# Ledger of designs, part 10: miniprotein binders against q9h3h3

Target 1, 235 residues: q9h3h3
Amino acid sequence: EDGFTAEHLAAEAMAADMDPWLVFDARTTPATELDAWLAKYPPSQVTRYGDPGSPNSEPVGWIAVYGQGYSPNSGDVQGLQAAWEALQTSGRPITPGTLRQLAITHHVLSGKWLMHLAPGFKLDHAWAGIARAVVEGQLQVAKVSPRAKEGGRQVICVYTDDFTDRLGVLEADSAIRAAGIKCLLTYKPDVYTYLGIYRANRWHLCPTLYESRFQLGGSARGSRVLDRANNVELT

## First folded at step 3 (miniprotein)

Design B20
Fold by ESMFold2-Fast, scan of step 3:
Structure B20 (fold): chain B 235 residues (1-235), chain A 100 residues (1-100)
Amino acid sequence: as target 1 above (235 residues)
Amino acid sequence: SLKDELRRLLEEIVELAEEALRAIKEGNLDLAKELIRRAIEIAERIIKELDDEEIKRRAERALELLKEALRAIEAGDPKKAEKILLYVIWEVFRLILELK
């Protein structure tokens, strides 16, 4: 049951990655055009498969904003997947440490802060704040899912280039909070996503590395960040 | 009825996609490609002959995914093809349910 669900989630993610993306690319588009673009493509209204009544008539996999300094490097994902399959057949123990080493070896280091919000003005407002932070250079890149036909929450993903760089991960959290975001955030390395490892997996691995909770007045950072694997609060 | 004929054609696409998925898992990539090509032909027939714009659009979506699965196998990435085929099965099955 859980394996079938995980395979379905992986298939949906692959299809979304392959569909056209609506992209505001700050490397080639003036920042002055961002507000008009955000008004044209509010994520609560953009439909996954297109609809004559929505902003899009054609399928949209993701809505994304690329910062001026964004330089994509997904690493050797094919080599990672091949090595993972070999590892599974080898009988070698599979732990968070072995996945971390596999990711480092194949330079698959990116990760993301995730927030899940219901379709509506709060989602659109949160996305606008994140998009402005990306265009202004406080964040590198972000994307948000379009609205699914049968509802459910949408996800905003804010990427960092190296999940092993704890300082970089925490700096991204601070920038998200500075953009006005107050909801729960969770951080997941992309290596787990590329290998199709979700909450229910046979190795009992936790794909969430960090958790961030908004905190009023108690912290200079505006949030408390927890290392989920070790249950230790970070400064 | 036309609705029953459409349902049967969609069911055939699902069956072909499921068999292609099994062929990939068994390492028979030539069989997988042939089954995907057959599913593509059925999707193209639906698109050409059907006047319902919503169903035609979703059939076009399935067609493009099937073509991507074929390209993935040809590029030496059968794991990508597996994920795409699972998505095709899910999407077409949902369309069949909506034809109640």
Scores: ipSAE 0.000, ipTM 0.261, lowest interface PAE 10.5, mean pLDDT 83

Design B21
Fold by ESMFold2-Fast, scan of step 3:
Structure B21 (fold): chain B 235 residues (1-235), chain A 100 residues (1-100)
Amino acid sequence: as target 1 above (235 residues)
Amino acid sequence: SLKDELRRLLEEIVELAEEALRAIKEGNLDLAKELIRRAIEIAERIIKELDDEEIKRRAERALELLKEALRAIEAGDPKKAELILMKVIFEVLYLIRELK
């Protein structure tokens, strides 16, 4: 039927980034308009390529909320990619530490907490909580994927500006938990995304840097966060 | 029959775009440009034979992306061309799935 490969899946992710986004931008839109916007564009009903029966007739790559203080900075991705090519041909070991240094050198520091949820009320409710936290200033920016296939999970991405700032990463986790999210969360630095570090990569690296698990009566933050690269519990 | 021929040509565009992406990664920009030009010619012929305006719109988007990828290589930005070609591959695969 469909012959999808890892190459085709990467192309799908790129297509989403390049297609139009539905954005609630708190820098230019009053917070009082958020609830109406969320009701108009629930992620379980917004279709990836448009449908006359859905909220959108045109393709949508992502549904996003920008916080009032949001200021995008992708760093030097071109320099990162050139250095990555050189590293691969050098024969030097490829480890979380070498990727971290590459990211720092080229200022590619952003990262994101990821949660995967099935389409439906629970996804829409979770997204509404995250969107409200962004508009209220507890989080900087977030996006959620539209509905591409029936039954397939959708992803909510909650960004932080610096994956090396553990306090910032943990503060974002706390805000996500405060929004009522109890599922497993994983944190992926954008450098891993740019360099194609996904599950089953050829270097056998863990594709995520941090993992957060909700625990009833747990730490003061309501979750336990593990640094997967160093195998150290942070909370 | 006509739809079967259109599907075959769309599959050829995917193959050409995949080979062009490989050529860019290998530093062979002249080959990449030639493969992209070939894909553009095929896409233009396909668009003229489509009856469905929705599918035609998606095919026209893919054609414009192919032209943008070619311009990116000519402007000295092969990394931008790689990203655009990946989008072309996805757009055309989606179009093949829509074609019954």
Scores: ipSAE 0.000, ipTM 0.235, lowest interface PAE 14.7, mean pLDDT 81

Design B22
Fold by ESMFold2-Fast, scan of step 3:
Structure B22 (fold): chain B 235 residues (1-235), chain A 100 residues (1-100)
Amino acid sequence: as target 1 above (235 residues)
Amino acid sequence: SLKDELRRLLEEIVELAEEALRAIKEGNLDLAKELIRRAIEIAERIIKELDDEEIKRRAERALELLKEALRAIEAGDPKKAERILLMVIYEVKWLILELK
């Protein structure tokens, strides 16, 4: 069987996108209010469906921070879907390169660094660091999932506006590391999300373009970034 | 066969949802509502023919999403309807794979 996990993940992501978001918008809210907002809505305590005792009484799909210069552009997702159907029918190879070309043609360029953490202090601390980096201008926009009913891991997504801009992707990784984040990061272009490229996809593509691992050596801090599509180490 | 018939009906729901997305993009909300209502009718028929509990639950979820998309357009939020219709397409594509 193919694609079951991919379709489930896509459906869950879309459901979260449709539910209300808790947003700190630095375009309209002073940066001085961020610490109080983070204390009010720690992601380990905000529940997906407004469980008793949580800070929220209603469902929350995402907790997000928008940077002062953030300007969303999702591109032509419908045109992308039509071109994807044509590509599958054409018999052309389905590769990271052909997906990249479809994304460029339809201006579906955004992507995100992903980190998965268990509910608790480590998650809340990581999110606070990311949120401050966004409000201070080192990152553009980020979101974190609320606590799931089943108590699984939560995800922090840190967005860049153009996944084809390798320098921008690597600069975002550096800013995440500078914020004190030490866990594994993976980078996924939104085109893969829209086309259902998750784990165990039927085209056997790696669902992420980059992987970042934190490493310490001789008091030096840094990350190792691997280009998954070309199997090349960048740092 | 019954499975072949169900697969064709599920494929029709995908087509209707894709046409509804196009209609929303073009500003034709009346056409979008009509296409969603057609998809709802087909989904209700399919659910009556399903024996597998998991497949039935997912078909019921797709039906609720279609109804939610219709409500979103009626409430003046076509962008919300677009996101919901994408979820319908993903759910129904999974159902098509499961029946084959």
Scores: ipSAE 0.000, ipTM 0.166, lowest interface PAE 16.3, mean pLDDT 81

Design B23
Fold by ESMFold2-Fast, scan of step 3:
Structure B23 (fold): chain B 235 residues (1-235), chain A 100 residues (1-100)
Amino acid sequence: as target 1 above (235 residues)
Amino acid sequence: SLKDELRRLLEEIVELAEEALRAIKEGNLDLAKELIRRAIEIAERIIKELDDEEIKRRAERALELLKEALRAIEAGDPKKAEFILKLVIYEVLRLIMELK
């Protein structure tokens, strides 16, 4: 994992964002149509570049579900990128606090809980649970990657509006767990994604702010959420 | 051979995309647009001559990425164009490797 690999990952992410998306938009589509849509487009079978044997013959970048209250606001991504280049040429230290401040200044506040699952019925079941929670109003918006030609794990992204709003991030985790999800979850602010900062980066930054592990607490199910940046347990 | 000619054309797209990246870094956006347009013309020619559906789909994706890079420059976002061009280079190099 080096800088070249990070550039490849950023490039692949941009391609997915630009290719067509399969969207269930609860703002314009009745909730009663969700089950049929999920059956038509299970993420384990939808292929990234299209395949005669899959539900799609054309490329699909993402499969997404928008909640009734979804209002996209990516902030000033161009201003963020310009400020990032200025920061790199300034010689000033690049730290989590510096990136947080850039994100706040440019209103690039969204972030996401990530789960990585192998293609198969467990992925499709997890996605159906997340999609249901979005349409029912417990989550705002989510997307899942299609199946890549080379195979590998697929990712479900569950977005929150503001990564600095710890309560909102924890409420999303609770809703994901309530949907029956038991796998490891990690939370990443979109500012890291827009700047191409991945696990192995030259600044040795951890792009993951939170980590959630499923844990039984007596008869009540819950999760143990760790603040990775400060190494503090939140639950 | 047809496969050798295809490889050469794909390599030319990579070279043009690399030159376009250099032009953007130097602030020469007019040159960058011209180089991207040349890459688009080559990609369109490849698509017309392909008989392999999978390779054609991959080439069509590269074409759409090139068009999006051009649109990004025209919209005043050369940084977006840089990322897209890097993706074009990545995708086309991977396609070249698969042409054994």
Scores: ipSAE 0.000, ipTM 0.194, lowest interface PAE 14.2, mean pLDDT 82

Design B24
Fold by ESMFold2-Fast, scan of step 3:
Structure B24 (fold): chain B 235 residues (1-235), chain A 100 residues (1-100)
Amino acid sequence: as target 1 above (235 residues)
Amino acid sequence: SLKDELRRLLEEIVELAEEALRAIKEGNLDLAKKLILRAIYIAFRIIRELDDEEIKLRAWRALKLLLEALEAIEAGDPKKAEEILREVIEEVRRLIEELK
């Protein structure tokens, strides 16, 4: 979230979701095929809108890996949006707590750990580690953005099925670190994406719930995790 | 050494839970949530770092109770959080005694 307006970011997200995805689906594809698939589609080389010199000639919105147990559940997004409009009209305070309650009521519970990396070997290596963790069952599902025409950083999204399940969120962080990831991670519930909560939102809400930093030694092994909603360091 | 480290972590969970209980009684729910979250992370570290399946199960049980206490405070029921925190203290103290 590099200072773009919420509407611009929402439009780009919608376009990526609507364009074709490159998917390794471990529910139907043997794990032995993963290494060849990763070699064929390194995210630093896959282009957003296609390029004769890249692995893809047509647009690609996302590169994704689905775990064996992955079961998509978007919840009641229409009910969430209607309730959001009613909340804005009601004059009641808009806080992380009220958004959490809307998400629970409408079963819009998924969320994701985000990491932003420049195109290159480090991105491809990080994605390969995450993809293997998904196929091996340590993570449920992940996706990575293709290379944009402007250049810039790409994002790896590692999903959990319930952002209110603190243990599940922390277990995903631990699995990401076990896969060799050392960069900054931030956690965002999908409800914030559906409602347009980005860096420059009108309600001045923090767009992420957790932040994870890699640490060597100290009281934490592998990560320092900050709960942004409660302003609490967990390590 | 390893048993001493584990005992210290379990004692820290008890101390955090006791301090959270006092914070609730004083009406400081923000402090109580912060202390419970720290205890949750320590329980998670025990589960992640230990190879003993029985101790992992006991730590997982304590972690689930701590999450329930946190949810009770967030739902506006601090009295329920107090009851759950007392359960945590009893469960973890029992585990400490079994390490003798």
Scores: ipSAE 0.000, ipTM 0.250, lowest interface PAE 16.2, mean pLDDT 82
Fold by OpenDDE base, second read of step 4:
Formats: C-alpha cells, structure tokens, sequence
Structure B24 (fold): chain B 235 residues (1-235), chain A 100 residues (1-100)
C-alpha cells in the first residue's frame, strides 16, 4: 500500500468513528444476550451504508463490544497534535522514540491489534470469538469494520490501554489466540493514526510496532511476537 | 478567539478544495489528493476542538464529501471529484458566513 492508500484508509477509519456504532456493552447488557446480538449483526452482513437487505438500515461506522472494565480515555489528542506540528517545524530528528515520548506526555497511549479478514463465515466466527473474550473480561474492547460496498477485507481491532506496556500487548495477543484466531496480527498505536503517520511516510517510521504470527507447537501463547522496531522476538 | 480560529480553519479548507479543483483540471491528480487529505485533516481538527455539535456535524459532512472526492479520484472519475469539491466549497463557505 502506497502512502496515499494508507492515508485514505486512515481517513475512512476516522470517518467511520463518527458514524453510528452498533455496540454491545457488557457493562449494561447481560452476557447472555451476546449470542443473539452476534446473530443479529454478523459483521459480514452489516453494511457500511445500510444497504437494502442488510441488518442495518442506517450507516454503521463500526460494530463494537465493550467489556465490563472498559473505560474510554483518549488522552490529550489536541496537545499531541500541537506538539507534533511544533516538532515538525523545529527540524529536529523524528524517531519512534520521539513519538513514544509525545504519546506518553499527552497520555495518548491506546493501541490495537489488527487483523484483516475477508467477509464471510470465517470473519463472523473470528469476531464472535473476540466478542466473547471481551465480554468474559479477557479483552477490554474490540471493534470490527462493517462490510464495504466493494467487498474488501474487513478489519477487527482489539485495543489495549497502553502500547508502551509490552506485557499488556502480549496478554492481548494471547487472548486473541485463545479465542481461536490464527491469522497474522499487527499492533499499531493510535498515536500514529492521530499524527498522520502511515506507511511510506517521509520520516520512514513504521506504524506497526509488533507483529504476531501463529505458531503450532510453540509457546503457551501459540504465537511469535516480533518487536519490529528492534527486530527482536518477544516470545 | 476560538471563533476566529475556526473561521480561519474553514477558510483553509475552502482554499485547499479550490486548489484541489485546479489541480484536477490541470491533470495533477496526485496534488489534488494531497490537498484533499490536508483538508480532511483540518476538518478533523475542527471536529475534535469544538464542543458545538452543529458545527461538528457540518464539519463531518464536509469531511465525508472530501473522502468521497478522494474516492472519486482513485476510481478514475475526476469529474465527480470536481463536483463533490464544489459542493464542499459551497457548504463550508455557507458555514463561514453563518459564523460572521
């Protein structure tokens, strides 16, 4: 994906954040209702714009599940962006470390494991597994993109509260694997999205911090997690 | 003032959209895309910085249109992109006038 395509996809994702969400909130809804909700709104059938015959008549930005321990905290995104603009004008070197410090300073620490799946049963099954893990408290929050008109891959995002907490990131990977997910996972801090740092950016920053590959017979986690910044395996 | 800054940002969106229109007419689609993306970024700033739900909604509408313009360029329909950009310009200019 060229830098433009990545920027476009990021813009679309940000736009989707502002459209109505289909949410199962485990804080207010009994866990026993999850299966009915999943059956009503399978991600492969929920359409981005509420196409005729879809479960949704209105546009849907995301389908999401909130765990009982979910507390939304976006930090100081405005301050982060102002500091980023100032940094760009300063001519100072921009490194992953710089971005990490900006994120910490402004408390913009959220990140997500990402998986891309084709629409269909496999996606819906994967989502159901993730949703259960969230409701059971193994994960905090997850969302999945609705079906696009073009029929492209849908993305499941599983969030962690702090991308600087390696243990928390790894625990989320383990929970995703325990839910039966075997595809490639990439971990991206939200700070990179907020700052417009996409693939092929002018600073040569990789927005993916971690990569998880499923491994048969490997560690108790069933995956190998690679720190891409340091090119070191963490598991 | 916050109102003055908002007006400035909205004016910048208009300028960027107009420049994007010119770029499309000149056949410079890459430049048009960059300009539209910058306009989208500004729209997001407005949405995040303001507590006014009406202004947010209008900024969101502008953002959606800008995204559609971008999609139109990518789909090889620059004429559609031009039409959408004109709509963005009109809507944002109307908002600017309402804020005076």
Amino acid sequence: as target 1 above (235 residues)
Amino acid sequence: SLKDELRRLLEEIVELAEEALRAIKEGNLDLAKKLILRAIYIAFRIIRELDDEEIKLRAWRALKLLLEALEAIEAGDPKKAEEILREVIEEVRRLIEELK
Scores: ipSAE 0.016, ipTM 0.328, lowest interface PAE 7.3, mean pLDDT 86

Design B25
Fold by ESMFold2-Fast, scan of step 3:
Structure B25 (fold): chain B 235 residues (1-235), chain A 100 residues (1-100)
Amino acid sequence: as target 1 above (235 residues)
Amino acid sequence: SLKDELRRLLEEIVELAEEALRAIKEGNLDLAKLLIWRAIKIALRIIEELDDEEIKKRALRALYLLFEALRAIEAGDPKKAEEILREVIEEVRRLIEELK
């Protein structure tokens, strides 16, 4: 709208990553403490920049839950960024295939299932379900955005360690559905996020690799997963 | 007044950018990144809280430049970060002057 919208979105994402996070770390905290933590920090009430009337007085970038087996590996993001600049300068076509190859070469393989929900009980309930699945070992790690001052939708991100591992992506989808989530899910590799490629980008790339739609009956998984790039149903 | 509150926030961005420049010149890149990050947070608050579209646009440009300075430091080019921070200082000072 203002001509700097893509830069604004990138700046907000980076700022959230750099601000303090509220973390339930199942590697060091007993699972029995999760319910109290979820009650203390419901995402619909935690404010992005802090408010004396909210659960937090200081800024919060993300609310996250780490599973017992979670081992972070972001790969070589600096090498990825340097290679991206070289690619743009080279005049070579920028395609999903070339980004995939950059991601593999630099081991930037993580990705995430995204769901967008309005602030309120349904968001908090969905987050609680996801958080329990993480602590119980069905998912590895998840985070949810805090509430912005003007409101708007909040996002829950459920991570997998390798976006090229189709079975791992599908397994995460199945676990999300088993947690009671019925809304549309979209899957985005972190390589697109690190390079600032959003829905409206100059290269006309679709950053969404997979979509999951809830389906009553039919699939044993409770959902239909589509590979957006190849227009192929995976379930 | 709202105008006085805005002026104080913009002045804080300038102060933080000037301190970040000093930190870079002294080789303290960790401090420089922290100071740039604090300036980014103020710019984001201005964008979120103000209804003046022209001021929002100017704050968004400052935000963009601050992130480019941060990226320059992360890429191992602190001299580029210095150039960008001087641009931020100049641009924000112009906005402050226009608020008179």
Scores: ipSAE 0.006, ipTM 0.313, lowest interface PAE 10.0, mean pLDDT 82

Design B26
Fold by ESMFold2-Fast, scan of step 3:
Structure B26 (fold): chain B 235 residues (1-235), chain A 100 residues (1-100)
Amino acid sequence: as target 1 above (235 residues)
Amino acid sequence: SLKDELRRLLEEIVELAEEALRAIKEGNLDLAKRLIFRAILIAYRIIKELDDEEIKRRAFRALLLLYEALKAIEAGDPKKAEEILREVIEEVRRLIEELK
């Protein structure tokens, strides 16, 4: 947004990560309980700070669904941060390629497909579809933001293990499309999140690596995926 | 004043980080995590409520380092958390000294 710095956006994201999460964990909870959980916590109604009349009485940072095989691995985030500070003071150019190398060196490889939707039925329906795909094993893990006090769009994040694995990124896109999602998707590596690369960053980097557009014909995957950094069509 | 309130919040971050270091050395990692989390909330409050871009940037950096210290403890590396907390203390003390 025009009035916000990359640092401000990163701080808001970190605060959400630290606040309590509402989690459906398929590793410990039967899949038959998902529909009741989704009805109890529709993301259009869950408020960021527990406003009166919402399903939550306390702050919620994220609403998440963990798949049965979900096993988080963040890599060496501490080493990444130290290397990032060294890179900034070195005077070397900061590009998508240098950030990719930093991420590989420190094994910080996870990333996510993002979709932004206005609060309401369409958001809740999209989230339900994604959550079912996670519980059924087509996706590994996903989360959705609660409703902000000021309003605005909410975001659904669908994670993959390795942003350098293009096949894996494309397979996640296919699973999202199979779940009935037709809106624009963009893909962001978590290394960019850890380093505060958002819109309006000081290095003028595009904050996302891939873009997915829905197509009825043409692509076998039901979408056209573009590598934004290299301006190359992948499907 | 806003300047006096900011100084107080920054001093509180330093005190919490120093107490977290003591907790780690005593083997009380649960206490250390709670103290680090309290420091994170203060850094976030500074970012949310102040308009000063430089102070927001410095507070954001402190917030990220505090989060990394928390994750180091969770990963079973409390010595790494100690190194990070010392860096936070030094950076925040510098900011306090620059406030006149």
Scores: ipSAE 0.000, ipTM 0.207, lowest interface PAE 11.5, mean pLDDT 81

Design B27
Fold by ESMFold2-Fast, scan of step 3:
Structure B27 (fold): chain B 235 residues (1-235), chain A 100 residues (1-100)
Amino acid sequence: as target 1 above (235 residues)
Amino acid sequence: SLKDELRRLLEEIVELAEEALRAIKEGNLDLAKELIYRAIMIAWRIIKELDDEEIKYRALRALRLLIEALLAIEAGDPKKAEEILREVIEEVRRLIEELK
């Protein structure tokens, strides 16, 4: 109930995706160049719409790092969106299982671990750790939002290729923790993003499948992971 | 044909933008936002499906303007949204005419 509508969130996400990205692509760029690239483009200083006092003079939608083995597979997003519209018009019940089945049918399987951090040293340090894990092959791909005009938290997204592959999702969590990240993480399948389903939706769907909380000691992975859909602790 | 489908999608964007403009004038900002969002979805679809770089660029510009109009309504400036929607209508109509 904060004030953002689903339309507002979808519009901002679309604008960011369509604006230019700053990309370190490990498939074509030597890993030895990463540290210089990270120093040139710290997320706390890169501005969303460009600023003479920042590293960028032009708009930047996302700052991203692609791993050596990264192979994008978005699935049939258009077919997914058409099927979603048909489902809404049909009057059939809309449940997490129904969305999961639409995602599988249309091969829209990617998902992401999300972390929200205030602009500053902690964000830049966290992003550097994630970027290094991607270039070293422990994660596949990640992106971070640039700084908004009036401030606010920035988001780091760490992608996995298949949200139905629980072990792959948990392995990504472990790699994030190994990179030194200690904040709350939430995992969201991209199917929810493509359909414009956010926290306050009329179908009362929870777009978050997993939560990860840092645990000092205890867990060998450094985290406790909760399956939000089934209310089951996995670690 | 691909050209016929593209023209239909562009015409739908114009229709939605015109309906959104009417909704704003009538004080129905919730309807205006919904209509603008539908137009955004169509513009995104055009960008994803086309190989023509010039048409993609123009569709991307229309998408950015539609997002700006939506954000103007959210910021409490519906008059700014009206100005932007008229710009969208003019630009998309120009593109439709070029495709005849």
Scores: ipSAE 0.007, ipTM 0.326, lowest interface PAE 9.6, mean pLDDT 82

Design B28
Fold by ESMFold2-Fast, scan of step 3:
Parts: sequence; structure tokens; C-alpha cells
Structure B28 (fold): chain B 235 residues (1-235), chain A 100 residues (1-100)
Amino acid sequence: as target 1 above (235 residues)
Amino acid sequence: SLKDELRRLLEEIVELAEEALRAIKEGNLDLAKYLILRAIRIAIRIILELDDEEIKERAYRALMLLWEALKAIEAGDPKKAEEILREVIEEVRRLIEELK
């Protein structure tokens, strides 16, 4: 059941990329405007397809915050897709390492930490914390899904520039934890999204590269991070 | 040796935290934030290179304190950042001493 729900949410997230986004862009908007923007567009109240009673009358695919230093680089996605088709017709095995090499060759390096929360105060509070971390420069960019008509959990995505840079991935994880986030996090490289790697994929690959669990004992430890592809604990 | 490299990395965290304290006192908050971010990356490197759970846990504690110092500067409370950075220096120096 959890597997099906995660696959459904991932598919909905991809569809949302096609629709307009509500964006707070710290590159062109003063940081002092953020609190008012967050109050106007709480993700638990913004509806996916618009509604006269919600903050939006028109469809919204994503609610996003761009940091001051954010410079998007999607790489060569078209070249990646062509090379992927060629790889599938080759005799070479399809593994995390093969996909990593394909991503490096075509500079499709971005990835994201994912967190899934039910609509409500906890989601809005978590998003506000993430958004402030982005505007303050501790994170590069983030987005959150609007509320779906069917209900279900919403997803917050926190992006990093390079999934092959373990330091950068773990730095983002620690910044998310420092923002007060305690739920399960999973990290997915965008190359997996572009190539359609979800749960129940043909190659039986884990759809996420890292998993982060909150750890709090007598001493605050922060996170236990597992490299799922290589089955190695990083923290 | 790995133990000698670890000691060197821990000493670098102390040096960066001390430089960040001086930057705050001089009113150069951008420099202080930069130095704290450099210390954060070294703490993460230590966590990645070691299999020792106790050292990893203590490195992670320092990492969290460094993030708290950075957040304090962003919140307009550089005095709190100074207090937290002194705590980082003390914690990391304790770890260095225990390696001996």
C-alpha cells in the first residue's frame, strides 16, 4: 500500500510540472516579502485545479521558492533520453552505476530530497521553515505540491545541484534537519525522474538514492543517512 | 595516518570557528557565514570518512551547532552566534584531546 501511494504521488508530481507555478523568487523579490507570500499561499489551502474559495482561481502545478544564488541547469535532457534509448537496446546491464554515468555524460546532475506530509498545519509549518532556509541561503531551491482534489499527502522537494556530490547532498539534509524537519526524507536524482524510474520499474532499482531518518537520543544526532543503491550508511 | 588526518580536520574546524568569531566582532557577517559553511563541509567530510560511531555522533553534534550559529546570524542575533561558536570550539577541542 505504501508502495502504491508513493508511485501515485510521484506520477502526480510529474504531471504538475506542466501547469503554472506560484513562485517566490529571492533573486528579484526582497526577503521581507516572504512572510506575506507564505501567508497568502499556504500549501494546505492552494488547490491543484483552482477554486473560488481557495487562494487560487486557476490551476497551480507547484508552489516554489528560488534562492538568491539559484541558477537552474537541467543539463542535456534530450541527449540523455536519446542515450537511454540506445542503452536499452545494448547488451549492457542497467544499474545505478550505468545511470550515474549517463547522467554525468549529459550533465543532468540535479536531485532532490522528498518529504511527504498530510495537508494541514504541520505541512504549512514545514514548508515555511524550508522556504525561509532557501531565502536565507542555507538551501538552493524548493517546491511543494498544492492540495489535490482527492486528498492524500503533499510533497516538499528540496533540490541540490549535483547528486554525485555526497557532501552537497548531506549538507542539504543537515540544513533540512536544522529547519526543524523530523519526518522521513528520501533523495531522488532528477535523472531517475526523466527516465521514468519509479517503484516497480523494469530493472528493480531503488527509485531513490538516499534515505534520511531523524535520530534523537541523549545527544541530538540529527540524521541517519543510508545510500540505498550501494547499501552503505553515510551517517 | 587516518587518525592524524582526522586531528588535522578537527583543528581546521576550530580555526574556522575562531575566525568566524573574529569576523562577527568586526561586523563582517558575510565572512562569518562563509567561514561557518566551510566548517560545516569539513564536519560532513569527517562523518563520511569514518566508521567510528562515537566520533561520527560528535561530529554531527558539531555540525548541528554550526547550523544553529548560521541561523542565529540570519535571525539578526550575532551574539547568540558567538555563544554557539564558542560551544563548537570547546566540543571539538575536547574531541581532539580524547584522540591523544
Scores: ipSAE 0.000, ipTM 0.400, lowest interface PAE 13.1, mean pLDDT 84

